# Designs tried in a protein design chat: VH-VL binders against q9umr5. Part 333

Target 1, 268 residues: q9umr5
Amino acid sequence: SYKPVIVVHGLFDSSYSFRHLLEYINETHPGTVVTVLDLFDGRESLRPLWEQVQGFREAVVPIMAKAPQGVHLICYSQGGLVCRALLSVMDDHNVDSFISLSSPQMGQYGDTDYLKWLFPTSMRSNLYRICYSPWGQEFSICNYWHDPHHDDLYLNASSFLALINGERDHPNATVWRKNFLRVGHLVLIGGPDDGVITPWQSSFFGFYDANETVLEMEEQLVYLRDSFGLKTLLARGAIVRCPMAGISHTAWHSNRTLYETCIEPWLS
Key: E = the ipSAE of ESMFold2; O = the ipSAE of OpenDDE; V2 = 0.75 times the mean of E and O plus 0.25 times the DockQ between their complexes.

## First folded at step 17 (VH-VL)

Design ke66 (framework fv_nofazinlimab)
Fold by ESMFold2-Fast, scan of step 17:
Structure ke66 (fold): chain C 268 residues (1-268), chain A 122 residues (1-122), chain B 112 residues (1-112)
Amino acid sequence: as target 1 above (268 residues)
Amino acid sequence: QVQLVQSGAEVKKPGSSVKVSCKASGGTFSSYAISWVRQAPGQGLEYLGYIIPIFGTANYNEKFKGRVTITADKSTSTAYMELSSLRSEDTAVYYCARVDFDEYGSYGMDVWGQGTMVTVSS
Amino acid sequence: DVVMTQSPLSLPVTLGQPASISCRSSQSLLWRDGNTYLNWFQQRPGQSPRRLIYKVSDRDSGVPDRFSGSGSGTDFTLKISRVEAEDVGVYYCMQGTHWPYTFGQGTKLEIK
């Protein structure tokens, strides 16, 4: 009776990270079919995001086809960007709730403690030199690196995020917007103690201006121009914002209070 | 000035593996990428793959995917290219080359190693 | 994959005379950032390749100004205004716009 749930993991992650989330869902919604997609694990999560979107698309098509009443997506960290693109490129998706779990929806600009593990010698101010090149754009992290001091390079070079956010034109933009708008609910989750997603407000479509001052979603050109439907979704009452303090990046999928507050209500 | 110094020539049997090193000196190892290119005797250049050391992972040409592995050790400023399941057709000079990144993007392969001859013979 | 085609494959030239090498790509090499990632390399006998030109027309440091690159889209040219004895070798064009990156088949420059 409950709609199936599809889980998409994040950077350097795998299906194992979601064992607690599966336990919570089983307790509150017994009988729910939960599929945690085991694709692009570990270092393979660094493959270009469009390649990952294609692979995940092939995996979700049969699941969606078998669920005429719809499905829910729970997409963690980088996986939230994969799900953003899936909802845009699939002209036949039947997603009810898209639950974005601490995902950098407007991009990433920072070498937080977790990213220092990944990039121990990274200098956030100089990463744009690598990322905004044909060479760098073959890696997922560069697909959503958004340097606010080189916004012109981001807009021109980004092969992924600038396109799905409608910040750069694409021939399919109108169709992508129409497809995305078919989603029932966009549930945005994140918080100030994440420690990885920088700025943390990126999970809520906020981001730095050129002075590194955070502007909220409603002040973004993406929202104001309604480039892929955020303004329309908000007017429809379809956007849910669920910020929570005290949760580190790797704990979003294993915190019971967060699950009960932000996720459970959207798993019909 | 950045210099790339490669390991010495290798003679290998079919079916074995070879691992070629490329040690960088000068500049900051994390500020560039390392490409691997090969050249069979009397033939042209063929691109195998590249690694961005700061990410710790590589991108491979599909022709070599499954047989080539490119790694980097930031502590020694050394990149490695390992090619497995060697065939006589893999006989070639293997080059590493630096991909420089300026403020306006990649300049491509501006500094090359001296090359490593790998001979595969039965 | 993008196919890079060079012409001529063999180029005998008299010392002091100009030389010209053409390179054609099967697809436009203009990247979305407005740059065209077309490179030219020189390989002297027994040596590693050396980059002469990047982004169609920008010359590397230490490369003599008698070398110049031009072109756009799919058609590119390397010119040597006055060939010197040290220019003997094989010249390769290379595209860095579309993965996997590919080289032309090479042009052997020889003194007559």
Scores: ipSAE 0.797, ipTM 0.905, lowest interface PAE 1.0, mean pLDDT 91

Design ke67 (framework fv_nofazinlimab)
Fold by ESMFold2-Fast, scan of step 17:
Structure ke67 (fold): chain C 268 residues (1-268), chain A 122 residues (1-122), chain B 112 residues (1-112)
Amino acid sequence: as target 1 above (268 residues)
Amino acid sequence: QVQLVQSGAEVKKPGSSVKVSCKASGGTFSSYAISWVRQAPGQGLEYLGYIIPIFGTANYNEKFKGRVTITADKSTSTAYMELSSLRSEDTAVYYCARVDFDEYGSYGMDVWGQGTMVTVSS
Amino acid sequence: DVVMTQSPLSLPVTLGQPASISCRSSQSLVWRDGDTYLNWFQQRPGQSPRRLIYKVSDRDSGVPDRFSGSGSGTDFTLKISRVEAEDVGVYYCMQGTHWPYTFGQGTKLEIK
C-alpha cells in the first residue's frame, strides 16, 4: 500500500484547486489516502504564517500517528513555507517525501496583483516599509518578503522566513535543524514561466544578491553554513531538483506532465 | 476620501451589553485595520483593540479580554465593538479609527469616527 | 505594558510663544526595522483626536510645519514653534511598537 499524502495549499487557495492532482494520484497510486487540509482558505491564507503552522500542525498530528510507515507532503506555493516550518517544529514527524511545488523558499521580491490589492500604494521597491513594520508581519505574504536591497531589514524584521532559514538566530534553531533533517526526500519544483514567484529560483533556494543577480543554493550562506540542513541533505542524496518550463503559477497542481515527471516518482 | 461614521449615543444599565458600529465609506474596506479607543469624561485615551477585516484577525487589550468583541462585516463595510458586563466605569466616548497601510509606514490612526457616547447608569 | 509618561500635564502658553511637551516610555520603542513607532495626537475640545506626527518626527499631511517631533529610544518631545489660538486642546503621545498600544496621560495646552 502507498503512504498517505497530505496537501497544503497556497495564498488565496482552497482544497478545490487540487482536484486534478487528486485525479492523477488516484490513477497512478490507487488506494492512496490523500488529505487536502481545508484550513486558512481564501482570505484566511493572509493570516500570519506562524498561526497557520500551529493550525496545520494540529491537523497533521493524527494523520501522521495513524501512518507509522510515514507520510508524504505536497505543499504548494506559500504552503511550501508552512511545510518547511512544520518539519522544523515537529519533534516526531514521519515525513518521507516533502514535495515543494513552486514555493518561495528564499523569499519573494516581485510585484503581484495580490500585493497591489492589499497595499495599493506600494511597489516592490517600497514594500519593505510596509512588510517589515509591526503591522506588516501580521500578513503572511510579508512573512516571506525578502527585499535584496534591504537585506539588513529582512534579517532583523522577518518574523518567519529569516528564522526558519536560520538567517537570524533563534533559541530553537538546533532542534529545528535536527527535526528538519528527519525528512526522507526534499523534492523542489519550479520554473521560469511561473510568473508569480520572483525570482523563480527561490523555489530551489536560489535568490537575488544586492544587484538582483541570482545566486543558486550552493552559493547561499544558509547552505554553506548548513543552517537548517540543506548541505547535509544534499550530501545524503536527499534533495531532488525538478525544474520545468512552460508552467504558470496556478498550473503546477494541474499539469499531468509535471505530475508524471516531478511528483509521481516520489509517492511510495 | 475615507470617512468613518459611528452609531448614535446609548444609555445602558449596569450588567447589560452595548454594540457600537463604525461604517466606512470611500476606499477599500479590506485594505486597512480598524482600531477602537475609548475616553472616559475628562480622562485620557485607552486602546481597546483592533481588527484587520480582510482576514478577521482581532486583537484585544488584556484589560478588556473576555468583555470586548470586535467584528467586521465586509458586505456592509462596517466594524463593530461589543462591550459586555457594563459598569459605571465604562461610561466613555468610544472611537473607531483607521490604520492605513501606506508606503511611509505611518500606521497610526489617521482617520477617526466622530465618537459614540456610551453612558452606564442605574 | 509600556507606560507612557507626559510632562507637563498642564501647559499655559502665551500666543506666539513656543511650547514643548515631553513624553517618556518605560522601555525602548525601537522596532526590529530600526524605526520608532511613536505618534503624537491633538484633541481639540469636543472633537475626535487628530494625528499630528508619526514615527517620532514625520508630519501628517495638512499639519502645519510649526509642529515638530524629535527624540529617540525612550525620550521624545513635541514642539510648537509659535502657538496659535487653534492649538488649544489636549496632546497625547502614543506608542505603536509594543502590544498593547498605549497613550500618555495627556498634556492640556491653554492660552494664558
Scores: ipSAE 0.591, ipTM 0.800, lowest interface PAE 2.1, mean pLDDT 91

Design ke68 (framework fv_nofazinlimab)
Fold by ESMFold2-Fast, scan of step 17:
Structure ke68 (fold): chain C 268 residues (1-268), chain A 122 residues (1-122), chain B 112 residues (1-112)
Amino acid sequence: as target 1 above (268 residues)
Amino acid sequence: QVQLVQSGAEVKKPGSSVKVSCKASGGTFSSYAISWVRQAPGQGLEYLGYIIPIFGTANYNEKFKGRVTITADKSTSTAYMELSSLRSEDTAVYYCARVDFDEYGSYGMDVWGQGTMVTVSS
Amino acid sequence: DVVMTQSPLSLPVTLGQPASISCRSSQSLVWRDGYTYLNWFQQRPGQSPRRLIYKVSDRDSGVPDRFSGSGSGTDFTLKISRVEAEDVGVYYCMQGTHWPYTFGQGTKLEIK
């Protein structure tokens, strides 16, 4: 009786990370068909996001086709950006709840402890040199790197995030907006103790200005222009904000209280 | 200045694999990309792939995907290119080359290794 | 893949005379940052390639000013204003705009 759930993992992640989430869903909504997509695992998660979108699209089409009542998406971290693009490029998706679990929806700007083993110290200020090049844009992390001190480079160079956010023009923008607006609920989850997503308000479409002062969603140009439908969704009552303190980045998919408060209510 | 020094020539049997090294000296190894390019005898240049050591993952030309693996060891400032399931047409000089991100709009290989001849012979 | 086409493929030149090499791409090499990632390489016999020019027209450090690059979009030219004996070798254009990055077939410059 419950709609199927499709789970999309994050950077350097795999289906194994969602064992607890699957247990929680089974306890509260027994009989739910949950598919954790086992694509672009581990180092393959660094593949360009448009390549990942194509692969995940091919995997979700048959699941959606078998569920005329609709499906739910739970998309973790980088996976939330994949799901943003899926909802825009699929003119036939039947997604009811899109649950974005601590995803950098306005981008990432921070050399967090989580990525410190990948990056030398102080990489944050210099990563724009690598990311805003043809070479860097072939890696997923650069597709959503959003340096607020080089916004002109981000707008010109980003092959992914600037396009799906409508920050740079694209021929398909009108169709992408129409498709995205078919979603039933946009459930945004994140919190100040995440420790990886920087600023953490990126999970709620907030982001740094040039002085690194966070401006919330309603102050963003993409919201004010309604570039891909955020203002329309909010007016429709379709946006749910569920912030929670005390949860680190790798714990969002394994915290029972978080599940009961922010996820469970949206799994019909 | 940055120098790239490659391992010596190799002769391999069809079906085997070869692993070529490229050691960087000078500069900051993790602040640039290392590209791998090959050249068959008397022929042109062909791009295999590149690694950005800081990401720990490489991007491969689809033509070689599944056979080529590019890795980097930041502690020794050394990049590696391994090519498996070798065929006679893989006989070539294999070059590593640096892509420096310091100058906007350059993004081509400015420093090259000396090349490593790989001969695939029965 | 972007196809890079060079002409001529064989270029015999008299010492002291000018030489010109053409390179055409199957699609525009202007990247979304407004730059054109078109490079020119020289390979002397038995040596590794050496980059002469990047970003269509910018010379690498140590490259003599007799080498110049020009062009836009899909059509590019490398000119040597006065060919010298050490210029013998194969010249390659390369695009770094669209993955996978691709080279032209090469132009062999010979002294006649």
Scores: ipSAE 0.732, ipTM 0.879, lowest interface PAE 1.3, mean pLDDT 91

Design ke69 (framework fv_nofazinlimab)
Fold by ESMFold2-Fast, scan of step 17:
Structure ke69 (fold): chain C 268 residues (1-268), chain A 122 residues (1-122), chain B 112 residues (1-112)
Amino acid sequence: as target 1 above (268 residues)
Amino acid sequence: QVQLVQSGAEVKKPGSSVKVSCKASGGTFSSYAISWVRQAPGQGLEYLGYIIPIFGTANYNEKFKGRVTITADKSTSTAYMELSSLRSEDTAVYYCARVDFDEYGSYGMDVWGQGTMVTVSS
Amino acid sequence: DVVMTQSPLSLPVTLGQPASISCRSSQSLVWRDGNTFLNWFQQRPGQSPRRLIYKVSDRDSGVPDRFSGSGSGTDFTLKISRVEAEDVGVYYCMQGTHWPYTFGQGTKLEIK
């Protein structure tokens, strides 16, 4: 009797990308009920993240209600940020393992393979002009754009990431922290060959300083202040870090070795 | 100097669709957004939606969602606004306008196209 | 949606005299970064709108000093210190803080 698994996709993606992940789960944990949420697919993944959080929340409530022993979340790329917010806004979630597959938990600052279809890779330095505006904040990618050279603009303008990370104050911050801390395990997965998430250490709550030198999670103010519970979770032994080299961004949900090493152990 | 040039006037039957173009010249097309605004004869301005070309998708005013589609072709620096299921009350001048982004939030429509008159006969 | 209300709707002015247009919003236009995204546009007869003012009080390049914007929160004013013949047209305030973005109903400035 394995706990149900809920899967949340990423930017420009859909539920259909997770076929291999479902095969792996069925092989190792037969009988697991896996629900891949088919909301905000393709271009709709660019809708504001708070709108996506509300939609996914409505979809997960009945699933969680049917599983009194708890559920697991597997959240890919941008989907990992949606799941971060779900765990904070739901004061009755029963999530055991939150498995974050290469998600930009501290934000994104860099040209990505999926963005080359949208604009030349040299444009990262100017995205802050668009993203840190009312117009830009109506698009999900701007909700987690984190320019380390304009951190003041990020802190003031971000409608989403700065709030869920506790980098800017919010009336609900104490409740969001309490809710997030109910998670059983925070499983962080990512790696240097991802090619999309920049810096790749963002998947592990590391990020650039103003000189583009990566500072790891334990050196971040959000960790040191314990803004949403990272320091508490680490002290509790609830954070799992599973880096793996040789995996590109679109392969995290279809690599058997990655599944066996980083995901399978947390699905019981 | 950035200039926006729109396609010519259209006369359409009720129930049909119209597609208006807005070609940008000067500046970097990917560095700004294109808004679409309409004005019925003798009336005020109404916001339809906007596209940020570098993201390849648009945000629509809920009033027009399902009838309006805004697209952009970066290779020709051209934005398009398509409005379907036309009714007589859609008779208006349709404008495209650039949203220029400033480092400190000076956002608004600073350059406008000449306007395209769309007449829906009845 | 945020409702933008202008007054007066009709503004007859003698050449060389000052003119003032009021704009009120149904909600505060202060964005979370502390900026207020209120714009003023001028539309001359038969022409496209032209932005005069952005962020309450900043003038666009090429806009004469006689135009000034002021206000905060929900109450805003456009002033023309000395009306010229070329100022004839309809003036619109617009908020860019809350989606969907909305315009006031317009104020028609006429020379009497």
Scores: ipSAE 0.731, ipTM 0.877, lowest interface PAE 1.3, mean pLDDT 90

Design ke7 (framework fv_nofazinlimab; at its last look DockQ between E and O 0.71; V2 from the best seeds 0.79)
Fold by ESMFold2-Fast, scan of step 17:
Structure ke7 (fold): chain C 268 residues (1-268), chain A 122 residues (1-122), chain B 112 residues (1-112)
Amino acid sequence: as target 1 above (268 residues)
Amino acid sequence: QVQLVQSGAEVKKPGSSVKVSCKASGGTFSFYAISWVRQAPGQGLEYLGYIIPIFGTANYNEKFKGRVTITADKSTSTAYMELSSLRSEDTAVYYCARVDFDEYGSYGMDVWGQGTMVTVSS
Amino acid sequence: DVVMTQSPLSLPVTLGQPASISCRSSQSLVWRDGNTYLNWFQQRPGQSPRRLIYKVSDRDSGVPDRFSGSGSGTDFTLKISRVEAEDVGVYYCMQGTHWPYTFGQGTKLEIK
């Protein structure tokens, strides 16, 4: 009688990527109902994150309603940000474990292999020009682009991440915090060999300062001000940190040791 | 210094598709968006969508979703707009236009192509 | 969708006289960054549109100072201080703040 598991994929991804994860869950928790959401697949993953949140919300409501004992979320990469917003906007979610697989929770600032392949020069220092505009904010990657050298532009232009992190005022901030705090466990997974999420500590709510020195979660203003409940969750013992070296970005959902160490213990 | 040059006029039958090209010269192309706007004879301007080439995908006006596809080939600095399931009301001049992302911000389309007349005839 | 309403739609003007075009938006065009993404375009007969003004009041390079833009929030104006023969054409306002981006109906400026 395991709680159902809902899986949310990442950027340029689809439900197909989770074949191994489903095998692991079936082996260790036989009978678990796992739903891998096949919304915003491939290039549609670049749709604005608030649009994705609405679509995923419509898909998860009936699953949660059918499981009064609660559900677990496994949210990969960009999907972790979708799940962050779902937990805040849903007044009635019953999520026990929110398992964040290498998600840029404080944002992204780095030359990924994808961006380097497109252009010979470093793009990270110039992407702010595109992202912090009305045109750029219609794409998901810009919704969590967090340039530490243009923090004023990030705060003013971000339509998504700055709002859900409580870095900008929003009329719903108090309700969003209350809703997010209903989560049973926040399980954070990531590692230095990811190669895509930059800085990798973003998966643990760490991020660059203006000198590109990583400050960990407890040094962030969003934590210190308890803007959306991180400090409260940590005090409650509800935050789990599970870093693992040697895992590339596309391997988080297909590594057995990672599953057994970081995911399996939180599936009840 | 960027110039946009579009492909030539097209005459198409209802139900077919058309693909219009827009070639950029000068600049790196990657720091631009390319917008597509149309104008039916004697009528105003209507926004179809735009592509940011570095992201490899486009944003479409809901009115045209499912029929319009905008792509870009970075190696040739060329953007394309394909419109399928053509109807008589799709008869229009189709324009590409650049959105420049500079230090002053992007405020809209500062460089335009010459336009491509697409006629849908029965 | 944000509706952009221009007035007048037809503007006959005597050479050398001033002309004024109004543009109203159904929603505020101030984006979260504090900037207003309101543009004005000129389309001469048989030609592509040409941007005259961006960010409400900033002129593009090469645009004569006879053209000026003003306004805030939802109410905007394009003025031509002294109309010249080359100014004949259709003028459009456009908002780039809210997706999908939208144009006014156009104002046809004619010499009488």
Scores: ipSAE 0.796, ipTM 0.904, lowest interface PAE 0.9, mean pLDDT 91
Fold by OpenDDE, look of step 18:
Structure ke7 (fold): chain C 268 residues (1-268), chain A 122 residues (1-122), chain B 112 residues (1-112)
Amino acid sequence: as target 1 above (268 residues)
Amino acid sequence: QVQLVQSGAEVKKPGSSVKVSCKASGGTFSFYAISWVRQAPGQGLEYLGYIIPIFGTANYNEKFKGRVTITADKSTSTAYMELSSLRSEDTAVYYCARVDFDEYGSYGMDVWGQGTMVTVSS
Amino acid sequence: DVVMTQSPLSLPVTLGQPASISCRSSQSLVWRDGNTYLNWFQQRPGQSPRRLIYKVSDRDSGVPDRFSGSGSGTDFTLKISRVEAEDVGVYYCMQGTHWPYTFGQGTKLEIK
């Protein structure tokens, strides 16, 4: 039988967005038990990410317990960060494939139409004023806001991304790394036409330097220092990168070609 | 020269709801948070929650267990606080206050509204 | 929640004399950025609260220099070097480091 699949949605999202994905999984892997977790939907997705991690943890624990052979995670957009954190804090997870579906794994510093919708009168260059305050860190968006021009503020104020990345020292860094490394495969999915994740390479742990030049995963300090296990995972062949062009952010979970190419191979 | 002007006094029955408005003028609504604080007669200050208008949602004090709803209309630079299932204990002056996210990291409630008296009585 | 404890709760003062209000937090108010988000507010009778001090010791614009804030970690003090008649009111400390943000009980300053 196929391993159960757990799906975690993104910002301002809900389980409804994954109806096509469920259809695809059912067609190609009949009998698969797919659970789309309907937690922190809509505006509730702006709750602090650690709160979300706790909520999702409570939901996945019983699912994992009933699946001793392991489970697969499909985590979309902001959900990818939630899942990564989940795998970091759980010392007993049994995740075979962690599929990060267009997630800002290295953070967000975008000024896209999507962000303009959220921040119609603000520029990305000024969001640090809000996000790196105690007030702002109570919102998920700020928890993974990564301003390359204010690295000091990011490292000090980020209550989430800087921690799960091991960029700021904390007492759980070693344990979190160990836990995360329990994953069988890390499948990174994203693409240049996403239009929301900025830079889109963030889905592959790439990100801006101080000059807003995009550096690859292997050039990132988190990789070089193996702060949460990326270097180790890559070395053992556990990281799969699946870039795809021509897919907008809201279409990653509904594109059949994407599913067949980047998701389906890892559900067996 | 930023000012916050709140709506007028309200008298409500127990079990009903009240919605207080807070209009900001003299500044940009985009880089503010609007906090709501109440003060029962002769008592201290209690923080209800705050909204960062550009995010479109608020952060609430869990003490109110979902009875409070804070919203903002960016087009009118107005924040709203709605309190439902009113009780006599909700009788208080309700204040809105601005939090300015300046580059200096003040993050303070530096401008306050004039307050709105809400009386809950049978 | 962080508990803010002020002392005294009542503060009768003679005009021209100094006043001191203490505020203690149940846990450190130092945030990750190294700042301490402790505020002092003044509320004159019949008026809205007014922020006097932010980040422990920084005075807001227009606040007389006779007001000063000090402290660190969990212990903070507001001092008025020479109390004036206009200083009558209730003073509150507030922490803005840990959500939910909380106020002290208030200290009522009166003229003897």
Scores: ipSAE 0.911, ipTM 0.954, lowest interface PAE 0.5, mean pLDDT 95
Fold by ESMFold2, look of step 18:
Structure ke7 (fold): chain C 268 residues (1-268), chain A 122 residues (1-122), chain B 112 residues (1-112)
Amino acid sequence: as target 1 above (268 residues)
Amino acid sequence: QVQLVQSGAEVKKPGSSVKVSCKASGGTFSFYAISWVRQAPGQGLEYLGYIIPIFGTANYNEKFKGRVTITADKSTSTAYMELSSLRSEDTAVYYCARVDFDEYGSYGMDVWGQGTMVTVSS
Amino acid sequence: DVVMTQSPLSLPVTLGQPASISCRSSQSLVWRDGNTYLNWFQQRPGQSPRRLIYKVSDRDSGVPDRFSGSGSGTDFTLKISRVEAEDVGVYYCMQGTHWPYTFGQGTKLEIK
């Protein structure tokens, strides 16, 4: 009776990371078919995001076809960007709840545990030089790197985020917006103690202005221009914001209180 | 003043593997790419792949069908290229080269190692 | 893969005379940011390649002003206004816009 759930993992991640989330769903919604997609795991999660979108699309199509009543997506971290792109490029998706679990939806501008390599403390201010080059755009983290101090470079060089946000003109923008708006609910989850997503408000479509002041979703140009449907979706009552403090980046899918509060209500 | 120093020449049997090192001095090793390019005797240049050490993974030329592995060790500022299932056609000089991500957007291979001759013969 | 085609493959030149090398790509080398990532390299006998020109026309540090690059889109040229004895070697164009990055076949410049 419950809609099938599809889980999409994040950077340096694999399907095993979701064993606790699977347990929670089985206990609270017995009989739910849950598929944790085992693609682009570990270091393969650094492959270009459009390549990942294509691979995940191939995996979700048969699942959606067998569930005409709809499916739910739970998409963690980088996986939330993959899922948002899927909703845009799939003319025939039947996603009811898109659950974005601590995903950098407006991009990333900050040091993370995955950028803790032997590099001076000015890494985030200089990473645009790598990311906004042909060489850097071949790696997923650069596909959503969003330097608020080099917005012109971001807008011109981004192969992924600037496109799915409708920040750069492209011939599919109208169709992608229409496709995205077919989602039933957008559930945004994240919190201030994440430690990786920077600013953490990116998980709620917030982001830095040029002074590194966080503007919330409703203050963003992509919202105000309704470039891919956020304003329409909010006006429809379809956006749920579920912030929770005290959860680190690797713990979002293994916290029962988080699941019960922010995820379970949307797994009809 | 970035310098790239490669490991010495290798003679290998068909079917074996070779691992070439490329030690960088100067500059910020994590903040540029290390490319691997080869040149068979009397032939042109062929691109194998590159690594951006801060990401810890490489981008490979599909032509080598999973035979090439490129890695980096940030603690020693050293990149490595390993080519497995060696064939006589793999006899070549193997170069590492730096790609700098400067404010001018040059993105070229501006510093090259001295090259490592790999000879594959029975 | 983007095919890079150089012409000529062999270029005998009299000292002090000009030399011109053409490079043509199988598709546009203009990247989405508007830049064209076309490079020229020189390889002297027995040495590693050395970058001469990047982004079509920008000379690298220490490259004599007798070397110049030009072109756009798919057609590019390296010129040496007055060939010197030290210019002997093989010249390669390379594109850095489309992975996998590719080189031309090389042009061997030799003194007559």
Scores: ipSAE 0.708, ipTM 0.870, lowest interface PAE 1.5, mean pLDDT 90
ESMFold2 (binder alone), look of step 18: mean pLDDT 89; pTM 0.917

